# Designs tried in a protein design chat: miniprotein binders against Hydroxyethylthiazole kinase (thiM). Part 7

Target 1, 273 residues: Hydroxyethylthiazole kinase (thiM), of Natranaerobius thermophilus (b2a1a8)
Amino acid sequence: MSTFNSNFKLGTYLTQVRQENPLVHAITNYVTMNDCANITLAAGASPAMCESRDEVSDFVPLAKALYINIGTINQEHKDSIYLAAEKASELEIPIVLDPVGAVAIKSRLDLVKDLLTNYNVSCIKGNNAEIKCLAGRKGHGKGMDSLDLGEDIQMVNSELSEKYNTMVLATGKTDLITKGNITVKVSNGTPLLGRITGSGCMLGILISAFIGASDNDWEAGIAATVSMGVVGEMAEESISSSTDLGSFRVKIFDHMAALTSKELQERGNVSEL

## First folded at step 2 (miniprotein)

Design d3 (from h3d with Q6L F9L W16Y)
Fold by ESMFold2-Fast, scan of step 2:
Structure d3 (fold): chain B 273 residues (1-273), chain A 83 residues (1-83)
Amino acid sequence: as target 1 above (273 residues)
Amino acid sequence: SELERLLKLAERLIKYLERALELAKKGDPELEKLKQKIDELKSRIEELKQELEGDNPELDEELQKLLEEILKLSYELEKAKSE
């Protein structure tokens, strides 16, 4: 059993991404595709946005990781997702799944649960509401048990991690990453990340890049999450006003590209719960 | 071999870009420039494919650079489509 401690070498995982230059196959939505490609390049990995039903099965074997974001989905995307997930699972290529919109749209929740049941997913990344919804919460329109709102996200993460044999990342004011009964809290980040479109999707593909470059999914996933948070902090420090959201977004890419192993190790704020 | 794998990847990525471009808006001057770049990369793939039969110690580096350009072009195409 592996445990995380304060002496974990976060910077080595960033170095591995840059040395290995992993090819990340992404099937994602068009709202965030540009940012996902840019953050991947900035980190030192190579993004490939192959989503054609006729090509994804041939493409997956060439990739080091598969990122699936269901934010904008049609029938061809569903077909491509199933074909890609099947091939990745068969070849033990890590899959990172982002259940965008699963809370609001039942058909997306069903799709995510189906993918988790049938394929080997390495990491599920979602916000607290998405993760809680995936844990089997039952919503029937207006009636919701008040106890459901009081669920501890750490416990929900552990239940999902055990059920699907996957790492679960619940994003919020602080990020909680769980594997089995071990939960790590990442306290890096800034509220400004919630004020731009695509920061969550950028984190998802970044996790894919780090996992794709490493044999240790758990520590690589933590390092990617810390990297995004640290870069967010640096971007906030680089703007003149809290309303400079466009500059903030641009500075995320600049700081990701410039981030050093030393900076990541010094600024990382991680604790085991 | 690794070189053959990378070349096969380049060929599949170019095929993907051609298909994506067919679905894009016609007559856009930005997309027409991307089409020209795709044609240039196709020619370069054919050139490198012929070099696989020869003794070129820098071929691996050249293929890696070609893949980087193709992936960058893929990103530029998606960006142009969303505009």
Scores: ipSAE 0.000, ipTM 0.202, lowest interface PAE 13.4, mean pLDDT 79

Design e10 (from h3e, 16 letters changed)
Fold by ESMFold2-Fast, scan of step 2:
Structure e10 (fold): chain B 273 residues (1-273), chain A 83 residues (1-83)
Amino acid sequence: as target 1 above (273 residues)
Amino acid sequence: SPEVEFIEILLKWLERLIKRLEKELKGDNPELKQKLDELKERIESLKEKLDEAKEGDPELYEIAEELSELLDEILELKKELES
């Protein structure tokens, strides 16, 4: 049950995605590209995986949102990312940024920081380690062995949100989404989402679709996060064993396509911190 | 092919956009309906050309050019209906 503002209608944002059928321009990693396309279609949006240097600038104006995931990158992709982000910022097309691998690879961290500094990014979605790394928390003598997920990440989210004027989503056991000093906790989901490849990337493009269909980025981003969590729960309920990971993955797409506004509203578990 | 896949997705999106614009028309503008019918014919023509194209074909450039022009016309029509 959602305890966020009684006027917050989660189901309305799912309805908007299906009515508007937003075109989501995605520059994403090769490992999860197919699943990202399919979850976008299941939600009621249209994905476009345009990565060519020669085409991205012409394509961006057609899109309602730009999803950038740096998980698999080469020089042409880097060039395309900068060109697309430049054009999206000029046209005020929302950008959702997923800093995959920024913790392990300094050149990726530098790319993400450059994008956040030079362009208008609407949402940063990462796991706790990625978000903390972006905020400069590398454990320099402080220790990063087992940082508390709740209190520390809320403060880091707020710091990053203020610094880059962006919404920050830190994914974990519970998801924390922050804009300025306001943080919302999403308690929907299942550990099984961590047992398949690409659930985080699917969430990123799903956020892009919801934001692209709405003028309210904040509530749309929350609704997308809840939708992924609810669908994960439904998929888990639909399998016979927790080891049925292939069936679980298939059921994510089935339930996303079948999800109703009423189900989303009733199952959503959201609280303001 | 990323380029062929991109063109396929864009064509499907344009087909859906035209269908949405047709619903908004409500039968009160015969000139606008004629434009929508013309755009639908051009999309079908492009789909036939794409069906015969393969990765690296020089014809993909011609298809992309025509698609860009078609897209500009559809977006202009969308602005007219939404304003």
Scores: ipSAE 0.000, ipTM 0.264, lowest interface PAE 12.8, mean pLDDT 80

Design e11 (from h3e, 14 letters changed)
Fold by ESMFold2-Fast, scan of step 2:
Structure e11 (fold): chain B 273 residues (1-273), chain A 83 residues (1-83)
Amino acid sequence: as target 1 above (273 residues)
Amino acid sequence: SPEVKLIEDLLESLEEAIEYLEKELKGDNPELKQKLDELKERIESLKEKLDEAKEGDPELRKILRELWKLLIEIFKLLEELES
């Protein structure tokens, strides 16, 4: 519906994914692995779910992007994450980090902070609570369970972006993407995405695919976020009832595969804050 | 090279999948048989390119990309057989 730059073309980034067919190396949890692989294929990219400690360092050089989701973690998985992140940083392969559970589990928060401090992470994607937790936000009147959007989350995104030299995506009712002091708001999406398992992980790997196909990670990351939101809207329009969650899930994959550059450009609802 | 070995293993798996499809399609679908022949030619081409590629060559990533594309096409053919 809108563009935030007269020369920015959301549809171009979808075209690049399909032309380049980037290989996305994903280290993710077993619960969402199948959906992550399928959304990647639907977008026109190639997923590779290589998690073995003995193999990840050899596999990373083949990939265009590395997606790290910490949702299920044991010692071998943790070792694989460190090895993969180190190799990707050395080779300047973009890393997308999804800090699942960092709010609730201290060991996961520590891992995420360690990764951000020691490696070159291109994008960190989390919900508002996860992003605020990474920034150390805990004050009276500012509970993690409280919906406190607007200027507060924009400021948190900017602080983290500058501290870690990374793009920060805070997901919520609207998604806020920040790089340095520039923040973009994405207003596409549907509450139904919150009613199925794995939509956040699908967004994370989709961002990885778009960034992996482009030399402009900022605009590619925005285009991926818009694409997931637009596809969610299309899927909702394709079902008869809001309780048709199974059909809704199926339609996400159908619409991602069928999405055209023109549709993405026309339906995108993006503004600079 | 571990990278080359991964590509070789994937090539072998794709050849096995095509052989399986050929056995299941004895005389059933001439159009699908033609597609399988085209896929076999593409696999042979990729093997030749692999022999020419150096260890750290960006060409290895192109080969892996084409192999994943072939895998997707084979999955689509398997889906057509099941429906």
Scores: ipSAE 0.000, ipTM 0.140, lowest interface PAE 18.8, mean pLDDT 79

Design e12 (from h3e, 20 letters changed)
Fold by ESMFold2-Fast, scan of step 2:
Structure e12 (fold): chain B 273 residues (1-273), chain A 83 residues (1-83)
Amino acid sequence: as target 1 above (273 residues)
Amino acid sequence: SPEVEWIELLLEFLELLIEELEKELKGDNPELKQKLDELKERIESLKEKLDEAKEGDPELREIRKELLELLKEILELEEELES
């Protein structure tokens, strides 16, 4: 099978993660915490959870990247997010922001917009509805994404990327990554990723690990996205039935740990739009 | 609790990091070997304290403080060896 590969040396970024073993400071939700930690370890990076408002400012300087997932939020968690984001911006530590629930909950949308306005966010990773909502397309409900509405998510990505000087990843049937006017389509993946909890959060922390190990945020972010898609495909190939979701989940971690730079380069299905 | 499980995972990770440092410099630096052994002992002590802890236990705060200090020491040691 021939696939379209980018002009990027995708395998190099996986190699950098394993050589550098970047420490990723994650402020994430309790539901997906263990999966996020385990995918980070499988990739060759080091996850570190520190959510205490009393400790985050001391912890951030030790990290190579900060992953913020707002899925579980209370006042202390919110305080910790602001403190961590401020310190990371001061130290030029890349921030990856996952706006979980921004469409459904106004206070979360407000928090995300505040973070993007006041801090240096390297990458925003969300689904089509979350990304559109951040661009001011309120009123688009659950189950209505940009492709179904006829709205071009590529243009929405570009608008947000330029407004916040950030890389924007919109996840869907295919993933679109935009920086300025350049958009890359990642066609790796499997619908089975949508049938387990936490695959989106695992992608977010993987992007953090790859960006944390590299001087090239753009290509590293693409490589992380391709890596998640490729291991999803490999995990699907490793199960006997599409109902073997538990085995599928386990195989994601196994294949991430075993993934080679050569496999990533050969299996990557990436096109510039 | 999720906090206890996360601390267990981080302790396991710190053990792996120390083992990698030992692998890199085994037989070459007796002073470093001694420091790494002391760090391993501190991790085992934290694991024992964690086994007795429950969600919301004030002891978890002290375990986290010691864990952060331990992480700082290991990262500082790694940076010194890197250069």
Scores: ipSAE 0.000, ipTM 0.183, lowest interface PAE 16.6, mean pLDDT 80

Design e13 (from h3e with Y9L S10A A64M Q78L)
Fold by ESMFold2-Fast, scan of step 2:
Structure e13 (fold): chain B 273 residues (1-273), chain A 83 residues (1-83)
Amino acid sequence: as target 1 above (273 residues)
Amino acid sequence: SPEVKEIELALKLLEELIKQLEKELKGDNPELKQKLDELKERIESLKEKLDEAKEGDPELLKIMRELWKLLREIFRLLKELES
């Protein structure tokens, strides 16, 4: 398949993760916590799933990146998120924010907006509906009948990226990553990733690991996104049937651990829009 | 690569989480007591390895990885007991 039409090499970012073994502090939902930890270990990084408000401020300084996923949140977790984000911003530790449930629950949307306004967030990763909701747009049928480019996800990504000075990843059939007015399309992946729980969370923490090991957030974030997609493709190739979802899940971890920089470079399917 | 001090702080966190597990696990549960004893044994093993490791030692990377596996296991068990 094609490689990214850019002067950077995707494979070097995977190599950096394995050489640096970055500690990723994750405040995430309990449904996908184990998968997030396992994908981080498979990539060559070290996950720290510390959410206690009494401990989080002491833990953040040890980390190379902070991953925040608000999918299952109570008041203690909300307090921990604010404490961790404050400390990470003070120490210039990159923050990756996953606004799970922001569309359905106003208090989650408010939390995400507060974090983006008050702290230095390196990357926002969400699905199309979550990203549009953050931009103040309604996703219900808007643009479907008209091909309204003002409502497409590329423009929404750019608007959010400029407003919050952050990288925006909108996941979908293809993934769009935007920083300012530059957008990259990642075409790696498989529909099977949508048929297991936690693939989005795994991508979020993987982005955190790659960013934590690199001085180049933009290219590292792209490399992480491509890595998840490539590994998904390899896992699909390794199962006998599309109904072998349990085997597919296991193969994601196996292929992430085995993935080489050469394979990542050769299989990467990315284009600049 | 992890520094000795980073691993020491992580081990301290693990020890505090183990104490929380002990409070949640009642003495009249032999299976849970056995699991707790196994976790404590693994922690002591990591402490011994850390004591003989120096900055830049490849063993530090292995210690950190085992430490995170233990942390994940302990955290899951704590959440299971709370729910």
Scores: ipSAE 0.000, ipTM 0.206, lowest interface PAE 11.8, mean pLDDT 79

Design e3 (from h3e with W68Y F75L Q78L)
Fold by ESMFold2-Fast, scan of step 2:
Structure e3 (fold): chain B 273 residues (1-273), chain A 83 residues (1-83)
Amino acid sequence: as target 1 above (273 residues)
Amino acid sequence: SPEVKEIEYSLKLLEELIKQLEKELKGDNPELKQKLDELKERIESLKEKLDEAKEGDPELLKIARELYKLLREILRLLKELES
């Protein structure tokens, strides 16, 4: 436990989401679109799934945050992403970038690197392999297997954070969030989150909602990450068997909607590295 | 065919955009107030139609198209306020 935890009031950020009801503009994948909309509503924010190339630039100014998930990319999606990111950067609307599939597909990696280089991205959220790939850890080995070797993800996060002037969240057994040389470890969560589709995408849009409701993107991003983990733990506690994955998924939404600022403060398991 | 839940979240989004538009009004503008009242009535009409629809109902596509038209109209009004 660090002094960070004693000075950081996690519950305040959940309260801000519910008081401000931030509009989150999401350009996301079709597989998890409905779950992303529902987790956003459960948290107390308002989702907007405007993806049309002809309309995204007009829509961005209405939003408090822009969530970009490249999971199901097509040409119109690419055009919309670039137009939305440009407009958000011009207006200083925070961008949360989720580089789904960047490890496996070069065109996705190139898109992500272009976005990070050309626009003001507030947060990059990815799994360890995606984050290492963005940092150029494509080294040697069969395909991208070397990315799974026990590299220091904290160092990789710091390199990316400094290079792109952004917050970096690497998700794994524990989540590491880095801004510059400061790294925070979030130990909330359950392996059951890995057994349903879309939990990572739900986290991404949730981070967007929290950041959109706050002037402090660093603390808001941490609070969102803790909230998803705590809700996952509560959902697991609410099912009778680890095979009740459908009930587990439903309980994530129920617990997100019911989560109190006090519960978030008490259950949060956060340490500074 | 769009799902009932997808239409529900779109309606909530439109209601939130109307609230933002009302905040942007400042001062008095009777013409814009009338347009906002018309938009609110159209949203309420769509809610009533949605309450009567079931999954797979062809009416869901018609409701979704009307929601898209409402979204475009709200965006135009926001631009109008800016100018």
Scores: ipSAE 0.000, ipTM 0.161, lowest interface PAE 16.8, mean pLDDT 80

Design e4 (from h3e with W68H L71F R72L)
Fold by ESMFold2-Fast, scan of step 2:
Structure e4 (fold): chain B 273 residues (1-273), chain A 83 residues (1-83)
Amino acid sequence: as target 1 above (273 residues)
Amino acid sequence: SPEVKEIEYSLKLLEELIKQLEKELKGDNPELKQKLDELKERIESLKEKLDEAKEGDPELLKIARELHKLFLEIFRLQKELES
């Protein structure tokens, strides 16, 4: 069997994004902002990049999801994050948190832990090092431990998921998504996604769009992860050489916009661990 | 093992943090400018090592350790500027 649940229909979540056209409020880094906006539009959602301290609290109520990426941060940006997270939590608007840089910077790790403790975060999406650092007891006392990743990421995901009552996505060669003690492996993707800037941030905002359009955060988050992987595979199939990275990047947006529910369902490679 | 692209992303974040610190400098501070220049050189050195060690787990771990030191030094400079 290709799926871990006979009633799990990946394609219906893509249909729901396009039917609902969710407004995604994103507080994100300068490097990937344009790509995040464009992948959101390609999927059928509407991005809104509002980071102003004076405006975020008024903007959050208009959104279906809040995406927080801490990749570039100063005091004003930090204030905006807290104000937005507080408002989203009050209104039960789902929050997707991308803990960029938490591995090496104690103040960022503290910010992430503070957000997870005080607000209702629906999903944490990070690479294996970031996720392990959040769960690890030696994360900043001995920085090497945060990046010395074994094959034990499933247990780390479960620990964080239970501690913070959130879904945890650890990205790597295969993506592992955990909610409580249930872990799903997504095997879609291509190494070429690692050769362009911003694919991780594009995944984070895409998860936000899918969750924002659905009442089922768990399955929507899986569907978003599969969608990014499938689109990466399609983009690779559309280029003549692995060095056509510019064409590859453009084809990601083209294929995301063209992706059908049937294609997503047929190409999805998902298994329960 | 940390992925090559995880390290590349972290290096870009370090460059952005240095750019933010440079903007926060009001007037000439030769000592802080020298520290920022030293951090930029260390980032370039790590980029060169990353190019040579793209598929080696032991080398990637060494690069990741140096990244941790750079982030901590930048964090200390950020605190100095805020104080």
Scores: ipSAE 0.000, ipTM 0.109, lowest interface PAE 18.9, mean pLDDT 79

Design e5 (from h3e with E6L Y9E L13F L17A L71A)
Fold by ESMFold2-Fast, scan of step 2:
Structure e5 (fold): chain B 273 residues (1-273), chain A 83 residues (1-83)
Amino acid sequence: as target 1 above (273 residues)
Amino acid sequence: SPEVKLIEESLKFLEEAIKQLEKELKGDNPELKQKLDELKERIESLKEKLDEAKEGDPELLKIARELWKLAREIFRLQKELES
């Protein structure tokens, strides 16, 4: 559709992150924990990686946002997620949920649906298959019901958004973010983001930081998504070869830290569908 | 233990996912058939290891990691068929 900036200034949300320095409580997978902490610091927020069952309830009240990534399975992690989500909902601390592996693992799908049903989740971030699975066929209680693989992801996002009263971000070749019936397409990014581990998890915690610094979850979530894409483009421009994946990863952190409000607004490629 | 029950349930779910992929497979596709057969063998291997290490730790964590790898591979196959 038409390429345009929304009625808000994307750069304003980056400025708010840096001025507010929000504390982001993250319960995330062991593979990406370090990168999640570092992207949060680079953006201007403060990460806190507290996963202990005995400590999460005391830690949540100190945070401006809670990031939950269900990439690992064990009983203590599951207990910590429930305790943290309950406390965050009680205190109206925004929750960003990343349903890693929900499509293929029934226990993860059940956990995600249970969290969405019982707690106030501000944003669900997943890939197209994860989002379709969550929205499809009234859930997954009947096993692997055939999914409508041709379903329009925009409609799926809207259905899920209305069902759980949350923002839905479906990542793919382009990213679609939906709140109710309003869908925005973010066309920033680079295929190189798919060639390093953890870029999706970094996006999830980045969304948490932006939402935690703002009273406007919708626009903050869009700004975070654009920021990750723009930084990916800048990192690609800074390397000599597409095989310089280690340098590419390092440049993501450098460019996130250096990104200006002006650059974010000028490079943002956002259209309403 | 709760972890054992969760792994058992997940393995059953993955078996059903493979059966669905097999049903969707029309005609002769040797590459996909071979991959599905390999995935089924890996699920059976994990079931045997889970039975042996039912009360074990850290072996249970290794089984969970391999389960995650299997789930990721099945997810990738589902995405390929989606497009």
Scores: ipSAE 0.000, ipTM 0.127, lowest interface PAE 17.9, mean pLDDT 78

Design e7 (from h3e, 17 letters changed)
Fold by ESMFold2-Fast, scan of step 2:
Structure e7 (fold): chain B 273 residues (1-273), chain A 83 residues (1-83)
Amino acid sequence: as target 1 above (273 residues)
Amino acid sequence: SPEVKFIERLLKWLERAIKLLEKELKGDNPELKQKLDELKERIESLKEKLDEAKEGDPELQEILEELLELSYEIEELQKELES
């Protein structure tokens, strides 16, 4: 095993979230807003869904992390995102960015690139298609950023991480999280997470909570990713049938609230690539 | 330049990937060991070419294409070790 795997204690980051009770400022989509608030509370953090253009600049200084999800965007929402990102960057409050819909909608891709270029984003979390699209794969113009690297997600993550000085999480059957030239594979999770709405958004805000409670963004981000996967596995184990999706969703919140540092350490399946 | 920085990062990633493959290789596969040595030599050659290249140099495109080929060969070796 890598040195990272032998010495990394995932459970300590869960303990830090519960001890610090970080305030997470979220500007997120209206479809999953309630789930994002509840998973944050279940983990031991405090969510604040402040989205008003008139209020976000005053609210950001109170928060330990800013979560931005562009899933349901209008002009006021876009204004709030820019104001919040600017204030967070000014105060060195970590920003977690979720580029929902960036593959399908050019205006969203442009917004995400603009945010990454102008602000200090601590973590960008997307699915494989969103992450590859940000790196200029498939549908991008001619140039080095648009070259086809055989869709190697590890290399794509590394390219984006270096270009934007950010941690990159590409979610899939297994999750790959990269900082610079270091990539970690998280093998926890269940296909059932893909069968409910909002699991990706819940992961994004959970990463924000963990990063907000820690001075070690890299390991905290990994611990949050593992926590979501482990909780998904525990929720699956707690239902009688794979068609019990409503019960599965409820059990995610129950298991996140009940998850112990020992369970997280024992169930964590993490390897350096 | 952004081009040179990207090539430098890709090169560092490939070097790390080879080190991980060497660590997993227990020395009972001489053909695989030879392939790893050939990849290491190609990386050193590309480093030398990169040192001579300047911003906007068309040689940078050739270096990038060779690094992409190396990436594919490294992936194939990883799959061979896993099988």
Scores: ipSAE 0.000, ipTM 0.096, lowest interface PAE 20.5, mean pLDDT 80

Design e8 (from h3e, 18 letters changed)
Fold by ESMFold2-Fast, scan of step 2:
Structure e8 (fold): chain B 273 residues (1-273), chain A 83 residues (1-83)
Amino acid sequence: as target 1 above (273 residues)
Amino acid sequence: SPEVKEIEKQLKFLERLIKWLERALKGDNPELKQKLDELKERIESLKEKLDEAKEGDPELEEIEEELQELLEEILELSYELES
């Protein structure tokens, strides 16, 4: 356990989610929608999957956070995303943006850049490839970062954080969260999270719930990231074999619902870089 | 080897995702079929590289990077099919 966790008081943010029961408005992909709703409920927040172009502008004012995941996108989805982001920015409702597929598809990268340029995005969450692509780095490390991936990501995070005035979370073997020139490393988690679909999307909406319940986006975002990692570790400890992936998935929801502020504080593995 | 076995499990997961995408494909889309075939070839190529790799080889890190790229591309196709 690090002294950073003790001074930060990670458990307080989990308590705030459960006390405030924030309504999280999610515009997300159809593959992971159900798991995103369920992890939000397990944490103590309320998910609302309002995606209709005609309804999103009226719905946003009811929410404490807006989660945007562009994984399943069509023209109607794009319209809803822009309308929701505009309304959230007007009302200072925090936006968490998950740039799924921005690496492979230029129109998705353009959409993400438009959102970051025109609206107040509180947090960008992506994997290393997505974050590097957003920063304009060519290739997925085959040429540019094969020699020093970790240090390159810290620098990329800082560049994006300063450019867009946002928090940047790059997920990987360890997670790096950056705001300005301050970077925090979260070492909680398990490789089993990569063996089920949707763990990254579940993290994105969980960050939205924590940020929505707090006036401190930075610390809330870190607490959400630690919570997902700790819950993954607990779920792994609760199964008999690493091939029990169905049980592992179920245990993620069980442990998120049962997680205490004390357990989060004690198990959190966080260091400032 | 623990590392090799973990990579084998991830490759099998990607194979299951490809088979799911093949079943989810509705109607004839030659471009999507071509992409699925290319993904299958890349998975087979990684299996061959993994069979040649030994514990502690730096090639295992390269295989892990390619696995992450494949997962992202497969998920992208799954999202397109469900929109």
Scores: ipSAE 0.000, ipTM 0.095, lowest interface PAE 18.8, mean pLDDT 80

